# Ledger of designs, part 10: miniprotein binders against o43427

Target 1, 363 residues: o43427
Amino acid sequence: TSELDIFVGNTTLIDEDVYRLWLDGYSVTDAVALRVRSGILEQTGATAAVLQSDTMDHYRTFHMLERLLHAPPKLLHQLIFQIPPSRQALLIERYYAFDEAFVREVLGKKLSKGTKKDLDDISTKTGITLKSCRRQFDNFKRVFKVVEEMRGSLVDNIQQHFLLSDRLARDYAAIVFFANNRFETGKKKLQYLSFGDFAFCAELMIQNWTLGAVGEAPTDPDSQMDDMDMDLDKEFLQDLKELKVLVADKDLLDLHKSLVCTALRGKLGVFSEMEANFKNLSRGLVNVAAKLTHNKDVRDLFVDLVEKFVEPCRSDHWPLSDVRFFLNQYSASVHSLDGFRHQALWDRYMGTLRGCLLRLYHD

## First folded at step 3 (miniprotein)

Design T3i
Fold by ESMFold2-Fast, scan of step 3:
Structure T3i (fold): chain B 363 residues (1-363), chain A 98 residues (1-98)
Amino acid sequence: as target 1 above (363 residues)
Amino acid sequence: DSEEQVLKDIFEAQKAYEEGDYTEAIRILNELIDRLEQEGRKYLVALALYWLAETYLAMGDTEKALETLRQALDVAREVGNRLLEDYILEEIQRLESE
């Protein structure tokens, strides 16, 4: 077994709030780290050992359960391919042991008798076939879908692993994004641009075509987009497409869409929109912070930072230095959370946000 | 290949494995691995190699399984699939201790 068997048996290290962070997409290590920082969990030797070790069997088991629970339905079939039947059974047993009480308390519902019987069968039979394990995962998916709906959007910890392998991670990220869109079937689907912003993009594409053609009519140089602005728009749209593939989170996609719309409206020179856009940005960032952490101290720090950012920007224009300062400070705050596993994904998101704000300010 | 086609092939191999048709599962997996290697899709190659090793184990061919697990380990490390890497290492250690 793992060196930290005491971790699994010590309920003070895994309370309801740590469970909630885990369900929201944090690894067990990251969830415990956030709780320790808030002062909810004491900074003890046992807690420090959990926070600092990534090789322990219990930590690996919980991290794997996190990834399986938060995986979209199609990705689960591929993940089952990676796990031997005996290990699949162990992971299901561990989740059931820890989450049965939490699920009942939070959902106010009893698990179906069939689901319980199937999970119990896994815990009692060592010779279960892959077919049996797949059926048990299908039953388990129904339970975690309800839990997922309660927490809102899904932040997939598996994407952290995907980001580490670069080119091939993009293929798996595409599957994750595709599967998440399917998982969201029955809910209103996300769209990247409003009608007005779509019209702007169409205009931009038409301008690119006309600028590249040997003209049928003379074009005023002052009315043409220069090559740098056209290249910047291509880079921006490519970054947006890449982020879409890597980030399969409804709230992050909604926030990203709002930021894209804000940047594009700024380019159209709509001054009255600026104050509303800054308010929407602040609201979106607060919503993301609330979703990524339930730690009051971390949220308070983030809110203070956003308020300091928003207040000076309510004038006629944004000082570029203040925008950069805010983005750097927020990025540093996220990074300062020791063990924050979505750092790479968050860095990509912040890069896109910086681009959107710079485009808005440039106009 | 399309993602859908790869997933269908994986599903068919898994189905054959669960039905005990190991010869068919091996055939499907070998064809899939060849195509994925040609396309440079090494993340999926590592996954398919792992399943191929599991199939050899089910047939009782421990030597072939161990050889295939080592190939899967190399590819898993190359692509940064830490989860698969850990499971392969644990399985290799278990098999070598038997």
Scores: ipSAE 0.000, ipTM 0.150, lowest interface PAE 19.0, mean pLDDT 44

Design T3j
Fold by ESMFold2-Fast, scan of step 3:
Structure T3j (fold): chain B 363 residues (1-363), chain A 98 residues (1-98)
Amino acid sequence: as target 1 above (363 residues)
Amino acid sequence: DSEEQVKKDIEEALKAYFEGDYTEAIRILNELIDRLEQEGRKDLVAEALYWLALTYLFMGDTEKALETLRQALDVAREVGNRELEDEILELIQFLESE
């Protein structure tokens, strides 16, 4: 994209000094700010325009990517480990946003597996010079390798720093990979994200925020709560931020209970605005049931959450026919899971679902 | 085995539905119903019609769902499946109360 080329060109003007400052322990933001202020802007007098908040963030991101492209494999791994998880997530997110736009508008298809014939096809269809297509493809392939190393490092870093299970680390990574830039992709990818991914990623975001809370501010562009472009409802994000205060005084089970409840309430709000996808909601809640019902204690918690989720549902939020279909699917899912072999436990879950349904039927 | 095949066909139809392929889901269920009618398996016809009705309901087509539920009810009564009859009646009454 033309905008990508401009940003890359601008960051090359500050490349070496920022890289050295970063290696010496400065944050990327501080290094970029220092170099930008002292360099070309002093000669042009355009300081105010360039130092606008969003422009500065773009310089930070692209400069870091350019430096990582030239690092040896051993050094690359070391450098990536020094980048905070929130910034790694931001870089991965922006790469995928640019990847989609780049493929669509410039290259016409995914290039990570491209061949010479693919480049010839693109040149023929778009009218772009073959030499230009080859150059851009080669550069993209190098960026792709750096992003893949960073993706692997992000999962490892989150797991090691927060002592989280492989499952939770992967769910967090999945959210990052499917995050959208509001200008480029909108809410499209959010439609395909499961409620299970939502619930567990919300928990990971709260834990990540809490462990990094000393330095992170709500207005910091690198914070996970503000930088993840999930097109999440603002009410939902605000509720997640409030839940972070509970982590210091409560265990993971209590946090999990609060997070799932908050996520379901926030998603319910989207339905009232005709923006929610009923198919994904139904499927996502089945996935949440599957993830939360592997353990007896967690199953009891999930029963309570279903009661609270269904209770606020009304015709002004969901068509009642969709709610009934959802409850039928949930009932089938609960019955089929390991651990639901004794009739007494099954009867308890059926009683809860029936109670919620009768409340909706009569109210 | 017939019961297992019916369940598999229904699961395949619902999978197509979750992927947004309503035409395929309805096609599978209609083909299943036609086959079961030819075999005189009215007990399974009632079951398949019930799932077809739920598919329409999930799509938000309440009128088509009600029409299909009434067909399922008639067959369930003919076969003497009281459990399915009661379930269908409760759903019809609920939907018509809106």
Scores: ipSAE 0.000, ipTM 0.103, lowest interface PAE 21.7, mean pLDDT 46

Design T3k
Fold by ESMFold2-Fast, scan of step 3:
Structure T3k (fold): chain B 363 residues (1-363), chain A 98 residues (1-98)
Amino acid sequence: as target 1 above (363 residues)
Amino acid sequence: DSEEQVKKDIMEAWKAYEEGDYTEAIRILNELIDRLEQEGRKDLVAMALYFLAMTYLAMGDTEKALETLRQALDVAREVGNRELEDMILRFIQELESE
């Protein structure tokens, strides 16, 4: 095995059939997901940045693209918002003209100085044939087609119903993804997908310096390989499906977004923005309750429960016990409420919010 | 202790920013940037310039914010911080699309 053989295609790829099954709601095979999960998440942003950069380095771009192809499906959702279609097209077009010169220029860079970059020398030194390289390139084209389809589907759906800008649609999708994944990973990715909140960016910078993490390798990236991460892939797909339901009702989407933002700000200790979120949550909940029931007592109960949930946000950190207590009280109250017309739909929306909030506050 | 002083300066700038005292935040950030440039700590210079641009934008000075963001972009490229480069580029694109 040569180093270029490993680089080009001696790593297991997730083929198109697996991606199609995943788009239909099936999860990725556990063995493949576990093998490629560790260490790739931090490189996802780097891959997107390289693909968006005007100073594209062919060697690094090819290497990062290979790693992208081995990413679990949940990581592809980050990239559908970071890599513009025009940049993907440019990259694919450049590699579609694959020939002897491409092999010599890009893959031959790993050969020692003084070695002729003839095709015979490259084949002998690396064990790679043009046929194997073209097969790998075809895999790249198929994966990017799937990613592009996913991006169009999600962003268009959100924009069409809520008249959101591309940026806001990306922000909302990123928040949903963040809430469905570990706090550290999701928070870091939000920094790259959304810059609409300047206070959030400042807090991330402060955390970087106050924790002394600037220039340091990520602590415990292998945490992404635990059993919980496998369940999160399935839950992320479920959350995305539920997002399509939320898109049909602007008030429910706004309420969900506000709750996720409030939970995120609670973790960051941003007091100035919490009060605005409290007001927005109260208004959103009243509007949602009014649509599901005209019973004033039911609306008042839900407003009271939400206020009890957001009250802990006034602390530096939300106590997980208080979050659990509120959610248990809410669950008990739902079963005792008279006059709810859409309990199944309400339970689904609140189930999504509960899942997102518990993940943000799950140690 | 220069490392502790950097953290203190950033936190003081953020506190001034949150209180709406943008003049004080800018003062602290400019002094910090000058020191970091002397020390050759370009990654931190890029981050501090990004913070400075956010402060100008909070004041409503979009032109100064864009100028500062382009400086931050140049430094991020010199350091090879691609994540920061991408974040700055998207910030510039958002401001220009307004």
Scores: ipSAE 0.000, ipTM 0.152, lowest interface PAE 19.0, mean pLDDT 44

Design T3l
Fold by ESMFold2-Fast, scan of step 3:
Structure T3l (fold): chain B 363 residues (1-363), chain A 98 residues (1-98)
Amino acid sequence: as target 1 above (363 residues)
Amino acid sequence: DSEEQVKKDILEAFKAYEEGDYTEAIRILNELIDRLEQEGRKDLVASALYALASTYLAMGDTEKALETLRQALDVAREVGNRELEDLILLWIQRLESE
């Protein structure tokens, strides 16, 4: 039911049923289980793995990407550029979560081009035919080409849309490099940048900006003594203005929403990281709030930015959010920690940060 | 707004669950179920019973989970929720085969 599905066309009855259940808030694992129960999808090794793996919450993403492969080659680039940046980022993130965890664990490693005996053994153990095994492996590898093209398109869109200052462009590049190294992707750093990496980079940029304004440097004093003496200087004000422009754009707000929600969901193991980092960010915000009371213009700008960051992750941010959706997400989240949990955690996180800033308005 | 209160109750139940306070999570879900029954929202009662069963499973209380799943099954059938009915039947079969 997305523009992407319409533009690339066609779907099977099974794919559409799984998609509808997923949109209703059921996990992909539950949706596949229902299709097996109804006799539409036969029990196989791959189906059994899906029933046991939370990575299949990204199953629909693979189908969307596969449809793009069937687009005429001359139109592929135009179709990708027409996809909103927020959607591109989401598809990239889901693919990397799916590809690295699912393909390697379930299909990639076992379905690699080994000897006929190895493939026969896998077929016997998983119930998947030899031809099916090879086809699935080739399909997952082929889809990577579309993901790489989409990553290039997303980077170009960010650069073109943001009109970033030299400082923010430099900081963004440094954060991207840091994120890639942290996730042990250094050898292919120029090509690898998951949606989760973008989420991590956005969070670090916000934290660095906030802490810098307070004069609390996590930096070694011996290496950056100039940064220890902080006022709300011209560089800080310029960064605030640039962030305000970014979050004022509705497409960029959707991108920010996807980035932050992905980080909170724990694609980067973020829940424990967010709790640890939240203490530092909260302390930084309290100190900035105290200083902002002396400068009304800067205070108003900062408060507006916080409200813009909160807006994308309010409890109603999910398009299909209703009582039924919440109940289904509760059930799914009890075991996998997916769906509903990231909404609840984000709402509490941002509510606490906003509460801190509200003291600026109390006489 | 009763729907907003339902969402708030679900969030509170999940918060209790993640803090390990299963007794509080169950209490909230049971009060929610009672209220939904009083309001004639049988469609939501089935889903709420399924959520309650999931909580019992997380606690390791398989027997209570099975009892709750059978209650959810009856309500799902009554309201014609085929998808939920099939899901519940699959889970009952899975648990009984252990």
Scores: ipSAE 0.132, ipTM 0.768, lowest interface PAE 4.2, mean pLDDT 51

Design T3m
Fold by ESMFold2-Fast, scan of step 3:
Structure T3m (fold): chain B 363 residues (1-363), chain A 98 residues (1-98)
Amino acid sequence: as target 1 above (363 residues)
Amino acid sequence: DSEEQVKKDIEEAQKAYEEGDYLEAIFILLELIYRLEQEGRKDLVAEALYWLARTYLAMGDTEEALLTLRWALDVARLVGNRELEDRILREIQRLESE
């Protein structure tokens, strides 16, 4: 019965702390994530998984306007006068961002583009001025555009820096997006994530997927989403499928982690302890090699990893221009005084590693 | 970034670690490390890397912890933090003996 519970559409997750975070400018999803982050992440199970589901912002983006639609106007009006001036602007923006009639019409029609005719029809039907309809539609577009732009921009940046396949770049971007919505980064989106955190977040996402995957596909045409929402859901589900394969084999995951972490160290100009690091990579290769003949999914993912890590450097020469080796991108940012010496040692070890990977690839 | 703010961020991560919220600790430390690297403040990075490695170890990720400790050792040596260098080296030797 709480007006706030009606607004957010989930009475089991809303409390005063979440409400306070929302008033501070966090999205509802981020506020829930911040509340749940401590204390619950230590437990694996249905409770943690359902809370993770609520923290995945892009899966709930379509319902954000629907939540705003159900916000009681009297509650928002009351709060506007009780909130400090710095926060009044946020509540005023939320309150006047969308008219209920406009949102109902847009959601009912699955409207992704606001043509002049569409907005004029809505204006006529709802009595809202055309100018107001356009402003509200621009705000509607911004909501969906932010999610897509963040994913696209992040995928491009990660793909360029790590020379990952489109698949792995999407997976990494999805995990960074998940982490940003799960953790206290709501004020500032995290653009950097270690591979250790990648593996950890992938496990949490897979737990969430496992509980959700048993759900049935929509059976009636009325449950269809617009093309923009459908594309985002398809990509994210594909990312989770890829991550499930990656996480399912600990040896492959450990090898991938070691390669990515080593490349990241190179980017930061840290080349010490390379011999010990190479021993860890070698151990990972031996463990993975033992599985390649028996596990098709592991072999397929390993082939993709080798193609992105090794193929650019298959020739006898290190690529200088047209083709970039994974590690060359990171060795460009040497900060250490001894970086040059360690880079020479690194180049030698990477030559040996490439040989080992090529033998496994062709074996 | 002020040295006082860096100290506060590390203390916040340490509290999260003590409470068993390892994800919170990791992201506080990664955000800090990323920010300090952007500023070229390697002199402040080593301590944060040490706590990042300790957090990975607490999660059972010994390989990631070792890699992070070696990274922390490199930075500690570069900035001449002998006390931290000794702490890191002792931890690496212990883990490599297991």
Scores: ipSAE 0.000, ipTM 0.120, lowest interface PAE 20.9, mean pLDDT 49

Design T3n
Fold by ESMFold2-Fast, scan of step 3:
Structure T3n (fold): chain B 363 residues (1-363), chain A 98 residues (1-98)
Amino acid sequence: as target 1 above (363 residues)
Amino acid sequence: DSEEQVKKDIEEAQKAYEEGDYEEAILILWELILRLEQEGRKDLVAEALYWLARTYLAMGDTELALATLRLALEVARYVGNRELEDRILREIQRLESE
């Protein structure tokens, strides 16, 4: 069993306190040892394997980062937002194929604009070619801006405005981080999101809620009082029925799968995740709708997502063109003369998904 | 400059493909296709769809690649690009005989 397998395969050994200690500069071994000695973490076979490792902390850290590159995007994005600047440089290097020396030089000099002299200096100092430095700086500038904005301004603003838990604020920041990284240009980044991007963002939210529900026992009854509200309005019940119809309709599921798979291939780049993502997204949409009326923070987060992602798609903007391409790709693969049926299927899909989501907040 | 920018984007996508960075190639091609569709440049949309299909093939997704090739074929026929039409038909025949 390797350190990577212990960290990722036995995540119970890397609880939030161990994770926090690691972010603060402690080695995983030292953090685990501290918690074992304090009696909080039990000495098990897995814990003993970590404590018996004789590899260097640096070696373990790099191996853990390599495994995290194959972790779900949600986890990687959460780590980026929480990591101190010194460790953030390593994670950014791995995620976007930046050289560590380059990233540290850019962060150390606090470069917001890369002059030719700055890049020449970095090239000379690090041995990286000037062409590579230019390419990496263009990519890093986009990532650096988004990461710093999310860590400082956006997360604080989301928490303050919506009274969100730290976990929900980080998930929302991850969604916005992913969306902004797609679009390099300017003040209108979010208006160009496709339905596929919205589906990917919804997947991240659903995974967060699903993982939270699986692991959480109701240890604080008062904090869960809102979740016990049984007074459902008629409109919400109708929305749940419509989402169930979407899931039960094979033609709508096939269209949904085509759209999600097409979008996720471009964004995730992980072929083996296609089937799992489709199943989780389709199933999770019904579960998400069921929880919206019982949690104000979740509803407020969803309203913001609807305004930023779904509202632009209601117009003739680029998102509609993107959706048309996905639909045309699906239609071409079917090779049928049923163009009207495909348009009717699309109308039902959008009417059910978008109308249901919007109606929960906008009547 | 618009024509030059399209060439640069296609070359950049081809370079990413040759380097095995299929995710980057898809992102470049996807953004290019959206822009070209908005501009009504269906002649270039067909070419970009062909490369998108080739990238899906390299990733092992034959089903999506075939769907994309058939879409590219329809667009190529619509714009009258016979060279691209023939190229796409050869790819489809090769994949279907396997």
Scores: ipSAE 0.000, ipTM 0.110, lowest interface PAE 21.6, mean pLDDT 47

Design T3o
Fold by ESMFold2-Fast, scan of step 3:
Structure T3o (fold): chain B 363 residues (1-363), chain A 98 residues (1-98)
Amino acid sequence: as target 1 above (363 residues)
Amino acid sequence: DSEEQVKKDIEEAQKAYEEGDYYEAIWILAELIERLEQEGRKDLVAEALYWLARTYLAMGDTELALELLEFALDVAREVGNRELEDRILREIQRLESE
């Protein structure tokens, strides 16, 4: 709709103010009146009817977000597909930590192919490196494709192209992304999500991605990693490799010692009865370590883990609860290290390892 | 799921809750509730919703916990589980008193 397209193109004042009006308990009618009083119609050239439609669409989005955070999975899917595509794109962009100046330039120019000249111009104007601009453009294009695929299910989609505030957008983007692409991988779901759950959802998504563990075949089409997931995965792997330059020799030695001590203590405290077969898991762990990283020190830690903890149990049976307990102890050990930096990055690393180990166990 | 397996899943979630592993409890309960809803087993859904609410409460999400308790209450009443209904009502009253 050309009228709404013009309104959206000219307006930069709406998202945060409308959200505050909703939080303050104003009705749609009162919110429209307040927005008119602020001079938005004169600034944008929009009609009162367009402003009312925009205000109602924002309120619907806020209500959908609230319901989505509390909804069973069936309702989550229904509500997600009713969210305006342009807002979904913005929310997902925030989840992937896009540079907002870059996104504004891409949307303003309506770029579809991202020629070198276009990206050079954006790089020069924003100060972002050309390499980063290309990566962000590729990711943005994939996100937009996913959002467009959702568009087919929407009613009133021509009237719903407005933005949300930073915090709300990020939380919502994470939930939308997980529900559509990764969250159901491995048949795990969260039914009643809160704003606090998006961090857990991010960890779950990372754990469900395979970093090339033990030469395994790709999953089925519905759960396969697409280009967007693979690019995110590659960036995650790059972060893991960079960890090597951030950890001092003392930190690595302390990590190794702490890991061994924690694993042994965990084994002594947990294992009374075992129900699941650990046969060949030691080989899988060594292979997974080789696939997860080219960092020799990290691989050596996993080799030690196999020899000190897993290999002695190869003739016994471990229940998954014991494996889970062990991985939690390993993570806790890492987090307790003196001098270790970038705890969040390491936590993501351990989450990925946990996912790989559980898949090897069940394979 | 058999009723015995459902009870085992709820018990496992309760153990995770008692050990402070709240995200593990959420995962177990959320997956269980979805399966039970697909099977039309509302008689078991209310108990799982109650424990899911308690887990979110332990994590500090009182708003979500209250909404889940209200949902669990509706299901408990629909099924006629009066013991669970009373338990949920007591918890809601406690939270509203704050």
Scores: ipSAE 0.000, ipTM 0.113, lowest interface PAE 20.0, mean pLDDT 50

Design X1
Fold by ESMFold2-Fast, scan of step 3:
Structure X1 (fold): chain B 363 residues (1-363), chain A 104 residues (1-104)
Amino acid sequence: as target 1 above (363 residues)
Amino acid sequence: SPEQLIREAEKLAREVQRLLKEIQDLADEARRLGDPELAREIDKLAEEAELLAEDVKALIELAKELQKGDPEKIEELRKAIELLSEWLDYLKREIEDLAKELEK
């Protein structure tokens, strides 16, 4: 699926170099950033060159920017700096036709109808022509079939995860948002972009667990969490507090350690070893699910689902399609259970795990 | 017509799936030969091909929903199919170059 493709894109660079950086004390995100940055000159140069050409490469550049949306902050900053402002404007206008000031005015006033007076006011205040304001308003109503909170959530996730300024976060969110909404199937991609929350949340958990395991003395997780909480909203702060309780669980910590080590093993896996690791990870996920609920029926359903799809692990070859099918079925089962507590937190956790598993268990 | 555009996009989709299979086979071979850098480059092309496949699928869905009385929209879809076809040709050339490197 598209959500898995987004995670896999960034994690395909998890290889021996990334593993060594992690062993040297870098976080998973920083190690990936350093690995990606080692190739950034070519990517940035190619992007600038492609943006200067009116060719098919324009699609490659756009998709590369979409992929970089989930890349580490350092890579995004270097890419943005290298693109001339005029070319940035052209790229945005091609796939995103809104001026930020216009959108801010529309959303601030919660406009449902574009009266001439409203558009005249916006035109005067922003310097945008009335004709352009009308066109943008028409496009806003037709293309956006999502509410203000959904777009705000996307911008917030990008800004928090990549440490981008409000303007840059909105520009990238707008490009991805409008590109996805250009096609009806793109709405599902837009929803999948919310998995950025899962990656961010999981990275915080991985850092907390990894530092706790390596540390000379037990670290103060409250202190570490509080530092991370400074730029986060209330709902996310609540999720982090719930994560603190979960990270105290030995089975969950063991699962995360296993996941981090397996993910950092790189592309050179031996199928037999990956099969064993996958089985252990699957058992860990069942155990974690059991810890989050005491409902026997829920636990039995998870066990049944895992056992049903663990059978392929006995073969010498694990097809990527079967792995993707298994991950999707497991995820769907978790999402459908009313008795499962902490669904939002679990959704974020599982989103990240799906990406890690896909990149490790290829055909 | 939308029906003609759908047929052309479906042909493109089948060609992209064929390329994805070739990329998977090449990546597996690179891994078996112990060339992780080459495998990484091949995987990057696989990601590009998957994005292309997704775009083609989206165009097919959009074409199915298209009203026949909109000539501007029809022309836009035709141009998009042409561009995606050029992207496919580019990816084929890239994978062929990597296959040559693997032979060496």
Scores: ipSAE 0.000, ipTM 0.108, lowest interface PAE 20.6, mean pLDDT 46

